# Ledger of designs, part 35: miniprotein binders against q56419

Target 1, 326 residues: q56419
Amino acid sequence: MEGRTLEEVQEEVFKRHGVLVPKKELEDLAKALEEAGLLLTEKVEARLKEEEEKLKRERPMRLAGLSYPEGEREARAFLEAFRASYPGEGEEARVLLMPHLEPSRVPEVYGAALAALEKTPPPERIYLVGVAHRPLKEKAAALPVPFQTPFGPALPDLPALQALDALLPFELFNTPLAFREEHSLELPLFFLKGRFPEARVLPLLVARRSPELGEALKVVLRDFPGLLVLAVDLSHVGPRFGDTPLTRTLAEEARRRDLGFLERLAEGEPEAALAFLGANPTRIDGVEVVASLLPLLRERKGKVLAHRLDLEAPTLSAVGAGTLVL

## First folded at step 17 (miniprotein)

Design m26
Fold by OpenDDE base, fold request of step 18:
Structure m26 (fold): chain B 326 residues (1-326), chain A 105 residues (1-105)
Amino acid sequence: as target 1 above (326 residues)
Amino acid sequence: TEEERRFEWLFKYAREYLREGYESGNPEILRLAIELFKEALEIAKRTGDPEREALVLWYLAAAYLDLGDKEEARKYAREALRIAEKKGIERVIAWAEQLLRELED
């Protein structure tokens, strides 16, 4: 059997698991293997299985000491500083839309989220819906394990997760490796755990719109009430994201799209928000999440608390972020 | 060709990893992006596509910027600029010049 190239193995593993194995690692594995391409794939699969088994116990922090402090004391000070960056008052949230962008880029937007959380009674559970930046086997997934934070582990709500799984036409507990490095859950969870230390969490990822998810969650929320959090960013524009350099016109368009999206959500018109974006030319990443959660967003009125289009001057690119309460 | 397919795959996912790395600040993800870009770069060199080469070099510079490695970022930005100027790739010239200006102390 003509042995697969290292490149073919890398592509196959990526396609199957959403994991990029470094070429050097594959080379090292190949050297250790006396036999060609089939053995390499098997060895890689075995290693990935071991990593999956670790994720059955807990999801460790990946961004501690980078995007946020690792130590609890420092983490609390960090959280307070972010809250201080937003001069306004929050509102009680039943649904919170907040960013998952690196916090230092949009501190006041996270501050607005914290302000909203201050006005929100502590929930029993948080439905945390992030964006899958890597492929999932299904349209959505969950990881039913503790997520580590500087404030202690965020514990999963297993009964609610099981109830959700039972109502979905696909296996909810798929693609565990997609959660290993997913920042769209880890970053918002830092703030959420810091504010609500006793809340259980349902960590959910959406790769593609799933109307079934929204319908199932609507049912689950009746028996398992909690705070719904959409951890999404807004526009991604400029050369870094495949556009021309940021101009006043492009920035105005990005802001228009971001605010128009958020305002329609604030009016309780999520379908109108999606329709407003059309082909999504400014690449709002929250589209698939909102499209999945339509039943939960309909007829809910709220308020946009913050918005920022954060410029990265070296690459002439920008990312939009916002905080919305419903 | 197989090489072109491989390049497009590498370049696509390198950009996705770069985006993820930018958003998260995760250096491990950025390193993966860099690895894919470097492989893409070698293909671009072998196939003799200076536009692809210059573009990949610019993205490498951006990735190293995200890692906080200004020295390597400058190196790749300069190389991107050199190739782009030699071949008249105006878009990459402008992007590389901007990156270099912002990387100047």
Scores: ipSAE 0.614, ipTM 0.852, lowest interface PAE 0.9, mean pLDDT 91
Fold by ESMFold2, fold request of step 18:
Structure m26 (fold): chain B 326 residues (1-326), chain A 105 residues (1-105)
Amino acid sequence: as target 1 above (326 residues)
Amino acid sequence: TEEERRFEWLFKYAREYLREGYESGNPEILRLAIELFKEALEIAKRTGDPEREALVLWYLAAAYLDLGDKEEARKYAREALRIAEKKGIERVIAWAEQLLRELED
């Protein structure tokens, strides 16, 4: 017998919008719609359109009160605690690689990023490049709206974003819903906005490597200079990620791959860094971003300031995080 | 089959949401992952696939661990272990035993 099931609605909504709505939520909505005499698909579409229209105006905080404090005073103290977790000195960054992993898991790695920002002249704008955790309609995307933070809104650099869009073979402003929960932008932005309250932001996501993005950014950065930030995590190993439990040997391998990757980037050799990973057996998160940004990373030498492979004992799984200045 | 394709689709994205929730600390994403794992679990039970069932139960345990709900995490890990021992699914036995060991009083 023909008809649209809840499973078919679920799959169609995902295909069209990149949002996987649980079947239980669809069942609850279907019960409400039957009471009101409405079609399930139309209600789901209307709800997603409403959320999308809100995101076209601003991107609200999603992790305040969870990963960082909501209040400005507490948020400032939080930043200082992270800086204190890294006892070293930073170095000026023209390019900064920093994590997007939950900050409490790798406090000294975020502290190293703050130390680098401490040595970095306030930029006019920040090119913040994260990893898309939701499907994008294209290889990369941006959302040209204010991102709310406890330190005030991070305003978009609209001229630079428009210049970037004009140079790409695809529409840059293509998937607003993908930004709704995207922590790879929100978590680093907390630290960046706290240190550089006047800088504008280009909030960028990479889903799949885009050489076109790197070439376009090289052009845009000449006309609109600023700080380039790669907001990426490193190895992902263990049962959480479909592997065997972490052993000392596997942890040492993940650490070697993380550091070997970072060190080759620090030598200005991003192609060698990617080649070093081969099939990427420890699933370093940053490869698609680095592969997109090759023109901006070549010949740029720097230093690895911090690294941590964060182990979770109950699952014997780990995620690597690092701080690199170029 | 269509049910196998649907299981793999749900299981893939549930794991990606679990990773995202783990990395971000966002409980709403963790709850989304849990609901998707529960859908996948229903399929595994309906199709009589104990390896898929045990795997999903372990991921449910990991998701509840991330939410800080140790009671639910123990519940799902014990069920994963029960099925894995009954059917000789060695990797899930190892995973579930480790998780339960770490959650002991």
Scores: ipSAE 0.638, ipTM 0.869, lowest interface PAE 1.7, mean pLDDT 91
Fold by ESMFold2, fold request of step 18:
Structure m26 (fold): chain B 326 residues (1-326), chain A 105 residues (1-105)
Amino acid sequence: as target 1 above (326 residues)
Amino acid sequence: TEEERRFEWLFKYAREYLREGYESGNPEILRLAIELFKEALEIAKRTGDPEREALVLWYLAAAYLDLGDKEEARKYAREALRIAEKKGIERVIAWAEQLLRELED
């Protein structure tokens, strides 16, 4: 018979599109479709295609009113408050590593990023490299559309994106739906667009390490110079992440791993930074991005401006965040 | 088995979505994680796996904590503790007791 179970639909949609639709949502949709005499799988596929087509035109704000203000005036005051949370001076960056963790959890770490941007000449474009939290069809992806912000749209650098796509052994514009909720681009972009309102953006995601991406970016950056931003978090430890409860010893180890990783990057030694982590027992999520971008990080020296291991007592869990300029 | 494979798949991605919701502060993603954990919970109950059941209940408690719903968080943590104590699941006992202690005020 034609009777595919809801579980089979759920899994096939995930396999084809990387979207895990809860069974309850499929049940609700199935009731509506039976009333209308339509096939459940056709309706789900049509909805996802419609969402995908919208994302091919623009990427709307998802976190306005949640993680940052929607209005421009309030958003600018918000940026100033974050800068004030880091009373130190920044350093000029050609490469900036900054977090994508909820800004209110690590305000001085984002403040340090703003301090670095304050010392950085306005770039023509920003290569913003985040971590894919949803499956990609390839090792990496981009979405060549305006990303909406309270400061106006962050426009894509289409020539640089097209040059990058031409150099890769896979299609770069491969998974628009993966960008729909991707905070690793949206949260850093708020700060970057607020400081550099005229810069264009290359919004990039890495799912799995891609040496090809790093080699291609090295070529593209020669002809399209700009600021390279690694939007990554550091250690993830504790039961929230499937680990043992945080102890003083585990917290010390997570901090040591975070700082040791950042310091080796600051010495221009990204291979040594990766080797230092070994099996990555504290689950630093920056490793796939760093491993992809080795050609851009070698021999580039800099400074760690800030670090915090953000602790949550009820779950004895923590996430590390840092700011590094190279 | 097929049910065990489905549990593993749902549990993996529910935890990934919980992380996304925790990191982003996005309540829509947190509610997505909750629905996936509830699916996984039903499988654990159906297959009679108390360790999986207790684990999922604890993750549901963490998800409701992220939403700021302390009452639901306490509810799921107490249920996780009840099953874990009955079945001797020491790690979930420790996890649930810590969460409940921090929420007692």
Scores: ipSAE 0.680, ipTM 0.881, lowest interface PAE 1.4, mean pLDDT 92
Fold by ESMFold2, fold request of step 18:
Structure m26 (fold): chain B 326 residues (1-326), chain A 105 residues (1-105)
Amino acid sequence: as target 1 above (326 residues)
Amino acid sequence: TEEERRFEWLFKYAREYLREGYESGNPEILRLAIELFKEALEIAKRTGDPEREALVLWYLAAAYLDLGDKEEARKYAREALRIAEKKGIERVIAWAEQLLRELED
């Protein structure tokens, strides 16, 4: 028998699973359960468990028909359009930093990533490191399942994932629900799978900086070479992000922070890049990923291929995105 | 107070979901943010906090803008402006006026 309020259920579900269920949805479910004579908390737990079990087999597309086309033919044309948005040539990447922001907002930045991939020999595997937008049970997580794309499934590199898990002081496969809507993996993966259809993937998320992850990846990459991709966005400024309205001065500061961060990374100085940001006043979201991966970024020199601070006039807010090759 | 704690918790995660929806273009995440903002709005009304009320209304306008629902965005921005003008909440006045100017064009 359940004696909890809807608010208590909402908070407990979030505490246990990192899923914030709107109270309206709980009200609707409670009404249906009352009519059927069932317990609300039992039903919520069962639904979440069912979702977890599905995610342990595969991760379906969530943004097909929204951020990119559902069909393979249209998806290939879409990919080509993005490449065309960047007229330059890329360079071979051992490490690629690219955005996870909605591609239509920064098409030339994604185009620059494609240009870099054109110069990059097809890797055996891709270490795709995104930013967790939902809580993880640990500092980082992976989901060792196929991720569906319009170009076919991106298969997991199970041996490399298992080697990584064995080196970490926590279970790597820890929060399947956090991957359900995670665009920081899905959006970059569309571009990566389209260019490297045979590469396997290590789909990784960082919630909080983990030096342990970087040290473990350094070992794993030695034995399982591949392309390292940091799928991160840069500055987030303006009222949308709890900040003052964007002025010309704030926009220039955000650009300066973005470019200064990227340029220090391009010099092989990731600690200096983090120090340059200080308290991170423009809320660059890549800092936790970079801070985790320091051993893999040190002494790697490269080039910033593209940057945009994408301005939104109605909210006087902006998000920065960049492409960096190391 | 407990209601103030719940408001801050809902408001924090509603804004994070709004950011996630904005970055991904995922309308289901945007609708999730909207429902959480609506819950936060009810708390702000019950606690008689016009600054919180006006602020949440502005975020609702931003969320509907992200969904492409300009009429709902204008509706919530006008309500945010009405409260902010009545209560002298200068930042929300500026924010709402900017959003409304851009949606009229």
Scores: ipSAE 0.686, ipTM 0.883, lowest interface PAE 1.4, mean pLDDT 92

Design m26
Fold by OpenDDE base, fold request of step 18:
Structure m26 (fold): chain B 326 residues (1-326), chain A 105 residues (1-105)
Amino acid sequence: as target 1 above (326 residues)
Amino acid sequence: TEEERRFEWLFKYAREYLREGYESGNPEILRLAIELFKEALEIAKRTGDPEREALVLWYLAAAYLDLGDKEEARKYAREALRIAEKKGIERVIAWAEQLLRELED
């Protein structure tokens, strides 16, 4: 039986687990094995299982000391500085749409989110819905463990998570390794935990639109009320993302799509927001999340608090970010 | 061909990792992107596709920029420019020139 190549093993592991094993590491493993291919895959699977077992206890910080301070005192000062970067006042949020882009790129957008949180009564729990940048086994997933933050661990709401799992046609607790490096949860959670230290969290990832998730969450929210947070970015345009360089025309189109999307959400018309994007040529990140949460977004009126199209000049590319309260 | 399939896979996911690394600032993810781009580069060289080669070199430059390694970024941007000029790949010329200007200031 012709053993699988190292490349095939790498691709298979990535597709299955969302983990890229470096080729050098695979080579080293293969050298230690009598037979390559099948045995190599088994060894990799065993190692990944060990990593999954670690994630059953807690999700450690990955971006502490990089995107935000590790120390609590410094982290508090960081939050205050970001809040100060937004000159406006917030509004009470039942649903908060906020970015997951590196905070220093769009400080005032995160500041707007903090302003909204200041006007929001402390929730018992936060439904934090991020974007899966890694493949998931199912359309959506959750990780029911403490997430570490500079402000202490964000504890999971196990009863609410279990209630959600029971209503879904698929296993909610899938692909734990996809959460290990996922910044779309870690970055928003920093701000949320800093503002609401006692709130429990439901860390959710969406890879593909799941209408079932929105319907299930609508039911769960009746018994387990809380703040819904959509951690999503907006347009991704320019050479970095496979487009032509950012021009006035392209920037205007990106802004038009970003704002048109957010405004329709603010009007309580999430289906209209999705329809407005069509094929999504500017690659708005939050489409699959919004499509999954339609039942929770319908008929909710709100306000766009902030928007930015952040230019990365060296690559002539830009990323859109926004803050919306409903 | 299998090589073309492998290239497309590498190039696709390298760009996805680059995006994730850029958005998060996570250097470990950026390093993974670089590994995939380097393998893609070797395939492009072997298959004799200068457009793919120049494009991968530009993305490598962007990845090293994101890591804060301006020296390596300049190296790959210059090589991207060289190949693009030699083959008349106008889009990559413009992108590489812009990247080099920003790396020199």
Scores: ipSAE 0.612, ipTM 0.852, lowest interface PAE 0.9, mean pLDDT 91
Fold by OpenDDE base, fold request of step 18:
Structure m26 (fold): chain B 326 residues (1-326), chain A 105 residues (1-105)
Amino acid sequence: as target 1 above (326 residues)
Amino acid sequence: TEEERRFEWLFKYAREYLREGYESGNPEILRLAIELFKEALEIAKRTGDPEREALVLWYLAAAYLDLGDKEEARKYAREALRIAEKKGIERVIAWAEQLLRELED
């Protein structure tokens, strides 16, 4: 059997599992094996399976001590500081759109989300829908395990997750490794758990638009009411994202698209919001999430509480973030 | 060629990991991006493609910036600038100059 190169194994594992195994690790594994290729792949798959088994128990924090404090006391102070960064008052949310960008980049946008949560009665459960930055086997996925936070574990709503799975034409509980490092769930969950410590969570990821997800969730929400949270960023522009440097024109276009998207959502017209983006030339992150949740967003009136296009001057790049209440 | 295919794969996913690292602040993801960029850089050097080389060097500088390693970021930005100036790659010149200006204490 012509032994696969380490590079081929790396690419294959990435394509199959959405996991990049470092070349050095593959080299070390290959040295331990008499034969490369198939045996190396099997060894990598076995290791990944062990990681999957760990994720059956809990999802540990990955960004504690980096993007937010690990200690509960410090985490509470962090939460209050972010709330203080937004001078306005929030509104009661049935649906909350908030960012998943590193919090220090857009503190007032997270502050606006916290302001909305202050006006929201504590939900029994939170449907937290993030963006899959790793490939999923299906259009959407869930991880039905506790997510660790500085405020204690966010416990899954297993009955509601099972009800959702039963209504989907695909297995909801797929690609557990995609959740291991997914910040689009971890970062918003910090703020959500901090405000609603007793709420159960449905951690959901969307890779591709799934109309079936929105229809299924609409049914599930009748029997399992809760807060719907869309954890999405907006425009990604500049050289960092393969674009031209941020100019006034590009920034104006990014803002126009971000605000035009959010405003149409605030008017209860999610289809119009998607249509407004067209080919999405400024790379709004949340399009697949919104496209999946159309039945839940229709005819809901709301308000844009905050928006920021955050400039990274060294790379002449920017990311849009917003907070919307419905 | 297989080398070109490999380069494009590495460069694509290195940028995706860089994006994820930028958004999350996760240094482990940034290290993975750096690994892929370094491999892409070696291919660009072997194939003699200075445009690809200069571009990868700039992205490496950005990745090290995200890690908080200003020294390595400056090193790669300077090398990106050097190659870009030598070959007249105006886009990378502008990007590298900007990055260096912001990295100057």
Scores: ipSAE 0.611, ipTM 0.853, lowest interface PAE 0.9, mean pLDDT 91

